Miniprotein binders against q56419. Designs and how they scored, part 11

Target 1, 326 residues: q56419
Amino acid sequence: MEGRTLEEVQEEVFKRHGVLVPKKELEDLAKALEEAGLLLTEKVEARLKEEEEKLKRERPMRLAGLSYPEGEREARAFLEAFRASYPGEGEEARVLLMPHLEPSRVPEVYGAALAALEKTPPPERIYLVGVAHRPLKEKAAALPVPFQTPFGPALPDLPALQALDALLPFELFNTPLAFREEHSLELPLFFLKGRFPEARVLPLLVARRSPELGEALKVVLRDFPGLLVLAVDLSHVGPRFGDTPLTRTLAEEARRRDLGFLERLAEGEPEAALAFLGANPTRIDGVEVVASLLPLLRERKGKVLAHRLDLEAPTLSAVGAGTLVL

## First folded at step 3 (miniprotein)

Design p5
Fold by ESMFold2-Fast, scan of step 3:
Structure p5 (fold): chain B 326 residues (1-326), chain A 83 residues (1-83)
Amino acid sequence: as target 1 above (326 residues)
Amino acid sequence: SELEEELKKWMEEAEKLFFQAWEALLDGDLYTYILLIVEAIDLALKARDMARELGDPELVKEIEEFIRKMLDELHKVAKEHNL
């Protein structure tokens, strides 16, 4: 723990809970975590430096064989099955909001995104904005390397990434390791690369709201036009996320919050969408992404193509997913 | 105030990291789970210290309850994964 020892953690727990947590118990936990390779020790640090060095050359697939097929032919059939799961026709997207939740849980939502991509002229580049699931040194980050997919490598748009970096008050390429295991980029990228094999990508992660990122992207998009993709999931409810067990009423509330958020975005009112969530508290991981990209979302009218609240019966929990075109 | 806004941001970030830790656990990424929950606890401890500086004892209790929740869940996960 940065800046804290086990003794300091033990003392803090004792002072707050009024119960002495034995030092031995905390030491046993730390040793177990160490033995599992979870603590940043010299050995783990050396391993992370090796992974960081590899990430300077390419970003390998991590979810192939798990969330999607690793073979190109099987991956293509998988992609087409998702498109077939959505009965509607898409609409042209200049901005696409799509999920990064496990695709098999919400196939119609990914199918709606694919339908929108079919109506969209092939972009020269895709600005793929995901949510950081690991700490970043700055508010946002990018990794300027090829991302491997079953359809071949998604190549970085180096000139556009460099133009973006030059406009930001922080180093854009600041946390390569955050990209090693990042499903909010890998899962949407699988679908995007399958539909637009020639498009270059700007793989971006947002950890905290960065208005300067949105302002910089507005400038870069003018010189380097492309498709903007927000890869975000919606409501997270139930015990798995620290809430009470999901009831029909709570599920209906979550659906209402998701749709209210998406509908305000579809009206070109992203500030109203954020205010709506502030008045109706929910854990939407895309809030920081939307808050960062306000200049790109204002006055863009669009349509919600799909929404689902995926119910996880064993944990009485749910995650919302949606597809929005602007 | 400026301090109240900073505290709010630390708590929002801590809650986000705690939530992301559970997403990582769902995906079988125990390493990321531990790293995120530890950072969430650190941020919440900073927020608690700021709440004390602001003289808000009810907010201090609320933050301390959140810290307890995170520590309890970390302990539970460690036991469930035979750590």
Scores: ipSAE 0.000, ipTM 0.204, lowest interface PAE 12.6, mean pLDDT 82

Design p6
Fold by ESMFold2-Fast, scan of step 3:
Structure p6 (fold): chain B 326 residues (1-326), chain A 83 residues (1-83)
Amino acid sequence: as target 1 above (326 residues)
Amino acid sequence: SELEEELKKWMMEALDLFMQAIKALEDGDLQTYIILIMDAIFLALKARDMARELGDPELVKEIEEFIRKMLDELHKVAKEHNL
């Protein structure tokens, strides 16, 4: 039914078949649907309360056994395999841009991030900025609880989170449930915790452009220095993302858009990077993150270590992923 | 969350549209019945996609069963005419 308009489906059913359903059978179905509707509402409400209470204590792993191994030993071997997939040397990062796409799709890109982390002195804390895949009550949010990983819990930097909250014009801890299922934090965190097991974390989500967040973070980073990580994917193209089927030309355009964006960030010109995207900057999910963090990205030069446009052939779609060190 | 409130709203709206479809069918208005039941199915499909985003496989299964019941009845009605 996907890809068909409701009108086309209605026309097909009407054209093919037209009969009266017995009243008793329709009444039984209607009653079952009414009861299901009421039960679904009650079940959703109960589940929301349960998950919200659980999130007050910790954020459990959701992708263990799927995107990465559950066991510490197996997880370590998995991480080392990604590092081995990148033949280059890393560079020291003060700011790291890395993907949050399924790691097995872009192993060399995650390997490049790991190479950069190898050259980076262990930070006391990591400012991990991801993209909200669920609505937030405010432009940005954080969850001040331990995030479970196969390498042990990534502990929150409570003093730094409180300092950040105090500087923002909105409540930072505003949408706990948005963190229940959030791969833009969980997938990068797996690699970051594996490399820096002692670092505390500030898990941050950006839903919409927040210049206030960037200004506040600039202040907090002076008192609480750490590694800034932008966990963002690049171009999203094709029918899976509500777009036209991927052609060679559109793939080349997406690669050019991704690389042009990253290279301008590498020159310390984040406004120029945003401008380069032209008429449709929202095709890159990192746009709102970069736009929020402008004060932290200006005049900081670096290097693009890796880029890949990963083709999802069955859907004629693709997602761009890159590693950038600033 | 906003997503969960949207999910609840779409499911309740789908149920209301289906009830309206039943009334149209009882009145002999087959065209209106088809339009309304398809609108109900569409909203339930959107709710299913949101349940997937919420990571609730049990809720996804319940919504899919709800959709299947609507589709099965629509198909059954169509099949009876062919006999």
Scores: ipSAE 0.000, ipTM 0.278, lowest interface PAE 12.9, mean pLDDT 80

Design p7
Fold by ESMFold2-Fast, scan of step 3:
Structure p7 (fold): chain B 326 residues (1-326), chain A 83 residues (1-83)
Amino acid sequence: as target 1 above (326 residues)
Amino acid sequence: SELEEELKKWMEEAKKLFDQALKALEDGDLQEYIELITFAILLALWARDMARDLGDPELVKLIEYFIRIMLDLLHEVAKEHNL
């Protein structure tokens, strides 16, 4: 309210609470709120520090009981049901692209990822690269702690994470709070831990294009070989994402965009895949991940195992999801 | 300009979280309200630091107004519910 006009404050109170407040009462309110705000800043900062300290020890489950079952037995049955939803066999993956949206919306796409993991020899470690849904202090970040799952904790590969940190021009472990609520890591990790319970993990988030991350990962993967997983959703279309309401034509365009992107990645041409989109970054949240990992995707051929454009009828919106092995 | 685009993105996200917090409050979901508004405040604090690094005192002032509104609302709700 500092430097804000009382008329602007009155308008906001009316919009939020449906009340027209007389100017004199508003002046008294403004003074009370100024005094309250100074004391509350300390409480907010203390709470954030407490959450940050907790994340130095472990990353707890946030979506257990919501997106997947909390108990180990139920979680195992859930995972097997997703595998059963995909009728194909899958193929061995050195690089796996899989979604991170709500699994129940695209079970056959997650099933295709599970099929690929069945054909893949158990890796010592998984490089799990997701998309930051919270701000990062740097272009990318990692959290070097156990991530809880219904199958037990996914343990961090500390030597590999330290090797990665040493090669980067910024501190890799820069934003622990961004990992507190991050479904782009938690949802793929559920499936990966279920299939490879012994594998250690490098949980990585990308907020902006980081070619230095891709170059560093290329070096680290030579000394610490493992499975690279890109946890990426595809087209985001419709009013929920700031676009016009979905039509049959726009849905067909989104499917063609998604498949054209995936097919170019499957040909080992990630620059061509990025150029093909011709779309703004908000259309595909994984653009920054692919752009960061170019050195790891070039000249690597593979196959698109599944694709779906999931329709959200109430909002006339859709999200694309796919499984790609390279 | 890259910092300006990112700053705008995070302020838009903070505003979205704040709007969601207001809806949670209207629905009587106090826990979700506290979590959403706390994150909105965090994003706005980070955006304020970015605006300071950009050397834009008018933008810093605008972000500080937004933070103040959120802190004031959080305090009023906390007082009403004896938190």
Scores: ipSAE 0.000, ipTM 0.251, lowest interface PAE 14.6, mean pLDDT 81

Design p8
Fold by ESMFold2-Fast, scan of step 3:
Structure p8 (fold): chain B 326 residues (1-326), chain A 83 residues (1-83)
Amino acid sequence: as target 1 above (326 residues)
Amino acid sequence: SELEEELKKWMEEAKKLFDQALKALEDGDLQLYIDLITYAIELALLAREMARELGDPELVKWIEEFIRFMLEYLHDVAKEHNL
């Protein structure tokens, strides 16, 4: 790629779509394009196998220097700036719903999450539930390794992960490669680790609704109490997501749909929240997570602290983000 | 199988992203084109790995042809625009 670095391409993909493309993957593609008669599939397969082996030991930072600072001091100042962007007070969280899109797009929403974490007693562990942006072999997956952050490694809660695995009808540690480039875990984890540096984590991805995951988590949380975090974005509207170009009316409909969903969750009525979206369909990536975690969300009342529909005028598209405390 | 239906879902998503990439290219947004096609290729690469575990060589071959097609588009556009 002449005139553009692989890092620049990777950064732009992430900023526009919330998906980080591995630098090594792009390098392999660039090399493949230079060689006549290349066995592209064999070269890519070898790269994926190499990355899978690395993930058996640790999950490295992928968004450091892109979405958050690499240095601990700079990362701390960055986190404090996000907290300052939210003028309100937090509420104590037993369950926290927060976004996973690029933080600079919705600083006040991440600030609201930080405000809630300030009012929350330090948990021994965090159940961090994100959305799979890559195929999983099963409905859900976890990766039982340290996740690197500028604040030090977020250590896995191995006893709690093993207890969860034992209760599931499928192998929990089934798709390590899906965690290599997963912003729905990495971005919330940056903020969570900055606030609770001693907490262990259960990094979980949901690909499709798994009622058995929610039932198993209800059991595990009894023996291994902790903070449950749903790292989900809300409405996805406009041409970027296969919809018609965003109009003022469509943006207002998306805002009402997001708030109607969050308000029903805040009343402890997650089935009503899902039914509301069924009557008013849109691309909300949190639907499968909420549907999986129903047993943990029922009869738990709370408060919506923040909501924003982030508009990207050049693409006539928008993504909704919110902070909900239960 | 359930895994086969899941793979079809992800391949459909990759196709939609590729279609969006071509629309971005028509609109002259080269950056958005590269972003979308690169994401589509990543999804297809991971779907291929899952297809291998299903033991379906025809599905693997179909996914590999789609990856090749997208890579040829990326190469042609990069060459045309001196990228």
Scores: ipSAE 0.007, ipTM 0.417, lowest interface PAE 9.6, mean pLDDT 83

Design p9
Fold by ESMFold2-Fast, scan of step 3:
Parts: C-alpha cells; structure tokens; sequence
Structure p9 (fold): chain B 326 residues (1-326), chain A 83 residues (1-83)
C-alpha cells in the first residue's frame, strides 16, 4: 500500500459509502499496526535465524501427527488405506504428477499415485519438484540435507544436486528457510519415502518460471537417472484464495480447466496445456513448475489416473487435485 | 439498488486489500501483511453492517464468511510467529 495515506483511505470510504471513519480511530489503528508489525518483524527475524541454523543439519517433520501419523507402523497403515481408496491399477511412471494438498481431502488421488509407484521400478533417486509457498532469492532452490519422515530420513543425492548446481546460472542452495514449512515437498515425500525407502531425493522448489532449471535437469537426468515427480495442485477457487464464492458453474469450469490441462500434458503437449489456461494461469499453482520443466515433458505421452475437485463448503472454496503418469 | 451496487464496490476494495495482504505475506513482508489484512477486515465489517441495514441475508452471510476467513489468516500467522 505504498503511497496510500490514512486520509486517502478515509476519503474513499466516505465517498463510496457515506461512512466517515473517525480520524483519531484510524490514526490509533495505524499506530497500533505499525508497532505490532515492527515487533513481529524483529521477533520473526530472530526466529528465522535460529531455524536457518537448524536447517543446515536436517529438515524436521512439521506435519507429523497432523497430516500423517508420526509412528512408522501407523504411517504404513495410513499408506495402505490411501492405496485401497483407489480401485484401479497404476501404470509405470517416468514422470509423475501428484498433489500436495492435505491428503485426507483427496485420498483416491493419492491412492492413484501409490498405484503408479507400485508399477514403477524402484528409482535410485527422486527429483521431487514442489511449489514455493515462501519467497526464494532465485527462481528455484534446493535444500541438500536429510528430510525426516516416519519411515526414516530421506537422504539427499549430493552428487546429483552438485551436478545440477554446476549447470545453473544461480546458486541452487539459496533459500534454506523456504524449506522449513513447505507442504508441497513434505506431503508427497511421505508417500514417496513409504514406497521407495532406499531412494535418495533432490528436493526442489520452483517460485518462478526457470527454463534454465528444465534444461539443466534434462542433462543431469542423463547421468543420474531417476523418477521425476511434479508435486502440484490444480485449480484454486473461492474466498480462501481471494476469489468469488464457489458456485456450481465455477466448480464445473474449474473441473474442465483441470482436466483440459492434464489431458494436454498426457498428450506430450505441455505448451498447449499452458496455452489452454490462457490469461488465468495463477489459478493453478503447477503452472510455474510445468513451464520450468518443458524439456522434460515434451513428447511424453501418458495417462490421467485420477482427478478430483475437493469442495470446502465452510469457506465456499475448492482445490483441484490429479494424478498423471508420463 | 444503488446502495447495493456501492456495497459491492466496497467489498471489492476489501478483497483487493486481502489479495495484496497475501502477496505481502508471500514476499515475507509481515508488517504490510498485518496492515493490509486488518484494513480489509475493517472495511468488510462496515460492509456487513450496511448489508444488514439493506436486508440482504445472502450478502450478509458472504461478508461474514469473508471476515471469518481473514480473521483465521491473521490468527494463524500470529500464532505461527509466537505472538
């Protein structure tokens, strides 16, 4: 709100609605917010510095006991339940697109991903590409430390990460703090580690389109072959995401957008998938990931195994999720 | 009515402030986030009272849901940062 004064806000309020917000009340509110913001910034910076030091050693579980069970036995039963929720057989994946939203909301979609992993030979490494929900210093980042899971630590593939770093025009290990609270990596990793306990991982976050990431990954995958996983959610609609309340029409449009996007990816036409979304690409968080990974997605035909638009009635909102094998 | 069209524009401003607040949060600017989301809540509270006087129960429900959503975001961020 650079350049907006309290007087301008007050004048706009009065002009539009004939309601005068008392100047003193507005001034007192602004002062309280400034003081709270300054204190919040100081406390946050101190806490973030502490957390950054911890992240030099390992990435701890954040969602254990909330989104998945803490204990290995309970975690294994949880995976089996998710697999059972999908009645179909999977297909072998060289590239897997799976969601990262709360698993309990779309169990059949995660079940489809598990079915695909059952048909996939165990990879030596997994290239796990998620979406940055916090700012990165560069277009993409990685964290080269063990990620804790109920199935034991997912170990980083240091040689492959170093090879990737060497090919990029920016430092790959640029924003450790972005990984502290990152469900787009933690939730898929839970399922991937449960299925492939021996696989090492390259945990990658994309914040903005990085064609150089896709080009570098194409080279690295030749020397360090592995499973590529795109951990992305699809349509985000409703007030929870700054949009209008969900209606039947908007829900149907979101389903058509999701399926049209996935089916074009399944045809090996990722540019057509991006074009299909038109001028509203921000409504699907996977856009920046797909745009970055074009060289790895072109001419790869596959199959959409599952799709669902999860409706959240209390917030009049919805999130799309899908499983695609290429 | 003319008043309902004005109220709609008021809610659109609150929505824009909320969108800007979330972008500020994404950029790590917590001071701007708190300022913008609190202003959005304040505007939505005024809009709710106007909607009640205009007798539009569906609009009141929508505005109240939007206010609850913003309050949840404010509370979650404050709790996350030990405030």
Amino acid sequence: as target 1 above (326 residues)
Amino acid sequence: SELEEELKKWMEEAKKLFDQALKALEDGDLQTYIELITLAIRLALIARDMARRLGDPELVKFIELFIRLMLDWLHRVAKEHNL
Scores: ipSAE 0.000, ipTM 0.167, lowest interface PAE 16.3, mean pLDDT 81

Design q1
Fold by ESMFold2-Fast, scan of step 3:
Structure q1 (fold): chain B 326 residues (1-326), chain A 92 residues (1-92)
Amino acid sequence: as target 1 above (326 residues)
Amino acid sequence: SEKIKELLEEARLLFKWAEFLFRLAMELIKQGDPEEAAELLRYAALLFAIAAEILAEVARLTNDPEIAKLAEEAAKKAEELEEIARQLLAEG
């Protein structure tokens, strides 16, 4: 940057902060930062490659000691406390929609999910579909390794994952690093592994709608039957999510939006659920998951067991969470 | 440990430089140079992204929820700055 613009910036810094930064010093700083950026990028790339290699063997716990207890005994007591927070009876699930929000914020919603799992026969495998919070190379991805939990490792269903990969027009086992820090899989998996310790898992992430994933899953589920779990949160409202501060009216709108979405899914009308969201201006986590899984959700009637909009008072923001059985 | 201290100091310096570039970019926007500002915001985003990876590693090594939160905040700042830079280039 040479010329008037740099001189004007220098002058403005002097006016605001009483410091005159010499032009050559600013130029030298900019060059040093560019060189440092290149070196830091190389160092970070080397470290990411190392982490990627580790993920070929296993996926370690990241939220143990934070969102759930690290020890098995304490983890079991934690799970039972969440179940106790929901006074209702569950319903058998072939498809379960549950949150991936911090469990302590919505214990009765996770309790409702546990109640549904109590009524559900132990599956041989769980198709756990979460939301990618990091970029994926493709629309969806899976990581075919054991996921560590306080209840022992959740083992991958390799034959079912391979069958799924074979039916997709893209490499399913892409972007391993996206799984290194992924709470939309880790938090539901804690509850699922605690309830079904013998079940194998297909850990799946959706970044963008993939109709081909839904079609492939429909075929794979016929040959490899199991429990389908959609790990999605609902409305995201307020400044923390780039929106205006939460008001009573906005909270009521978010609750109506969440329930309207869930109720349409419960009627076996997932396209109507998506259309309903399109008419209402609230961000919902998991729209891309539902849009990808349409063939698995159509004509399946069920029941909404729980819903809560959790207020984050310091940020005047809120996140919706629900439990739906189909 | 020494390694953890080194990583935290590295992250601190990246935050300091990213914040400096962000402030400089805001002044350039005010002075009517959004293209130059976009370039600086992209550099700031890269520095926040690198800091986020370093802090995530420290959070893993220490099991410290405050450092994990700081890593999330750094990653979010990187995304926000990339979006602002894209918007500035689209409007310029």
Scores: ipSAE 0.000, ipTM 0.187, lowest interface PAE 12.7, mean pLDDT 82

Design q10
Fold by ESMFold2-Fast, scan of step 3:
Structure q10 (fold): chain B 326 residues (1-326), chain A 92 residues (1-92)
Amino acid sequence: as target 1 above (326 residues)
Amino acid sequence: SEKIKELLEKARELFKRAEELFREAMELIKQGDPEEAAYLLLFAAWLFELAAIILAEVARLTNDPEIAKEAIEAAKKAIELLEEARQLLAEG
């Protein structure tokens, strides 16, 4: 929504709700501001530049006190409670797929991710790949600054980020503001920093399929080994997502689609996983991440540790979440 | 001046419009469409922010503490709705 024009916001509201806000009222305001010598555009631009400057130093917590506790001791207890919600043992991960859905909705899925991290030797760095929920100037972006967490700042791996930037046909550090409010990085990072406090991080966002990112990451990972984490949510079903109200049959279909996708990834067949989704229509968040990272996912066998389709009863909708180790 | 009066009227119209959009968003949540509601909440937050900016400038020019109070109320509502929209989007 940041950087959107009045016309773009109006078009989005119309497309999603069938409601058109009176354009003349917005135009009359713009004219009144212009006539009074009040330059709203300049004031907004100044604020955006100020926020960009702040992001050159650090990325502050935004979901502390909402999705996870602010204090270190409370955050540690929260993380331990999530681990305890999963009764199984983890597997060592070279690649970890985990959700970025609100953690309290799927504690056992995050618990499975924590179990995998317990079996994984501490990496020197984590390649954290999330989904851009705001437009990026390029297909992908990174922010090379410390990300604040209740466990202290997650420090960027500057040499590895610079090596990645050098291999890409576009500037990697291209949209700092997209990182100001980004739960697909912040929520997984909370768990990763709690488990691996010494690991440096490459915080990456994918907006569109970028095969060049996958090829570049394959090269960088060879020279800068680390843990690859894909922060991906699964099926989005029901009226909340423009579909019919959830039934037992539709929920079973969503579970089958999620598990079919994950199992094909576990067999080292990411192209087959994407083709399976095309044959079985569903809304899967983060498919662009998987599509971008094909070179890193091929011929890697692994295991699905957990899956849940979380029912939102009041809206008759559901969101799928899973933990996959490769 | 007449220009200040016009700005004040427009700011109050934006505030009223934002409240209407908020009520519409709450109805969408009741109808089982909270993701759609998040977009209306973002738009309502934007309108409250515009009202707050205009009201704050009018309060400064007129030295009117009641208009300053209206500006603060609009700013608080903008923050509240932006926070609620983020929460709804984080759940998806």
Scores: ipSAE 0.000, ipTM 0.267, lowest interface PAE 11.9, mean pLDDT 81

Design q11
Fold by ESMFold2-Fast, scan of step 3:
Structure q11 (fold): chain B 326 residues (1-326), chain A 92 residues (1-92)
Amino acid sequence: as target 1 above (326 residues)
Amino acid sequence: SEKIKELLEEARELFKRAEELFREAMELIKQGDPEKAAELLREAAKLFAEAAKILAEVARLTNDPEIAEEAIWAALFAIYLLLIAEQLLAEG
């Protein structure tokens, strides 16, 4: 809950003042304000309970009109423009790694993902695995409700979600509020729903590495086959993420780390990809997701379709993004 | 309450002055004077922190969650400006 408030405040501070605040400092401030009796007032608690009740019915769009168009016709044109931004052909995917940062910042990377989806037969369901940007009560969570999109609601695969829940040592449906503001699911889902309008979805968030999740998913995928999507960003460098300001050298190192990581995944060697990051200090968003899904990534060879390092001059920071098919 | 109105006006004036110092600091960075920029960022941070304290007090007195959010924004921006100032001095 507090994590949700901090992420919203980060966005609002950036919008109003053009400045991003490191998460550690936000957490320290939140504690100080809580001690003053402001952060968790009765009114805030009532609002959070009200939002939690709404999330039992559906997950509404949060980024419509901001990151993508709200209307279906405009959303379709937007999606086609992104596809056109990538000059290459796609590859069929059984596993797709794609980004979740703001699409307008890396249109060719999302275009590459769309190209891969064009070559992929329509799945009955999509296992969409994102990164939790708010605290979860457990290592992972899911929300078993329709997710609204401009292309209509993405319906949950309830039988598959229940099968997954039954195999886990923790309650899968444990933190509904973490899904209220979650771009790592909403942004990829926009593209996935546009391409596969009939597919049901398992919206999953990973906060900490969970080998149990990977083992359970391996079993569930056997009985409920579908497309596995890892919605992860790559290198996070610069003051926005607690680093020194971005230099040309640091940008080149970030690109090398991203590509080295993706190329090892493409070779079917996810342990080698993780070891590569350990040997080359980095802050890659997808580490906990890849570490959780090892059983699903081993021995799968594929191809890196696109990679970009998005430079954010006002904050002297950068975020890496890539598209990988396995 | 008239006292609440006075506190809100004080906070608004602090915001206005802090934003002006921030703009001046950004211009100094462009001109290649990071030491003076850092000084102005520290002054701006102090003003944002003062505004945050006033807004937090008003939020507590009025039980207004919107004012509480404004207090949070002001305090977060103050912290970030201090971090930028430290980075500029470390490079200088």
Scores: ipSAE 0.005, ipTM 0.276, lowest interface PAE 10.0, mean pLDDT 81

Design q2
Fold by ESMFold2-Fast, scan of step 3:
Structure q2 (fold): chain B 326 residues (1-326), chain A 92 residues (1-92)
Amino acid sequence: as target 1 above (326 residues)
Amino acid sequence: SEKIKELLEKARYLFKLAEDLFRFAMELIKQGDPEKAADLLRLAAWLFALAADILAEVARLTNDPEIAKEAIEAAKKAIELLEEARQLLAEG
């Protein structure tokens, strides 16, 4: 997209909306849009191009010092503290469902994931599937570069990524900028890299239901076996998500929906899990991921290790999180 | 953190921009153009929704109840404007 002048922005607004906007207000609007990255000016375009070039080499940490410690020693202690927060034993995972929300909100749930990883033989590679929080050019995307962590870089599995790309009807490496700031990959990766420092990673984002991704992944996993990780959060309820303020009844409904969804996945019935949610959706952000990966989830039985509906008291809202091994 | 401040600044710019678009939509209603007003209300709603998402992310990273309240406000405004746009386009 080419840069825009104030006059061009004014004409575009007038043509689309039939409003003649005063110059002073358009200047403020154009500046706000430019700073927000919505208006593609020459400055924004140059900055985005520079960031895109950097992402061809590596994906830097964005949440270090915020959601987890920057130093390796401190990061190791942090990870051990999360493991200690879960009193139960894990189970070996071939498929792991874990959350991607702020770890400090649900430490026992991340602890359960760590317990499962503790019981799982080190995989040669991890298929890490998160949820795109920014638009993708296609239904799914990957970024084939090292992802930095406090435990060293998580290296991409280039042969497996290339095999996956070859089987898809779209270009897999289609939206590098979507990976610049993506907590659904960065937060689970912190825990996965801490447990399996030698494993290579396929960092995958799903924006919309892609059955072709699940079909291709089933083929790739046969030649490139590894651990499949679905990094997804569960119910989102309350005013922050368009509902009425949380009541005990709404919280109980959210817990029922979360657990019913997870238990059906644990029975190896992902279609039944999706159908269960269809009766009254509670905004499980992992729905599109599960729907994309149906071929990998069918007939795999497992166990729900942990579930928590985390209350956000000031907003009377809540977010569900769970750990499921298959 | 500088990163948190950057996100918060971005969300507030989007919120302000959405409020400006809402104001322009009100002017269009006064001029007797409800269809164009509905278009601006939908655009404003999308910007409020984007601000809400960013504010919610900042609230998650900081566990700040005041930022969480801002996220709810932005989300509520997005929903209200989408409903108002639908009402403007409703046939009798």
Scores: ipSAE 0.014, ipTM 0.388, lowest interface PAE 7.0, mean pLDDT 82

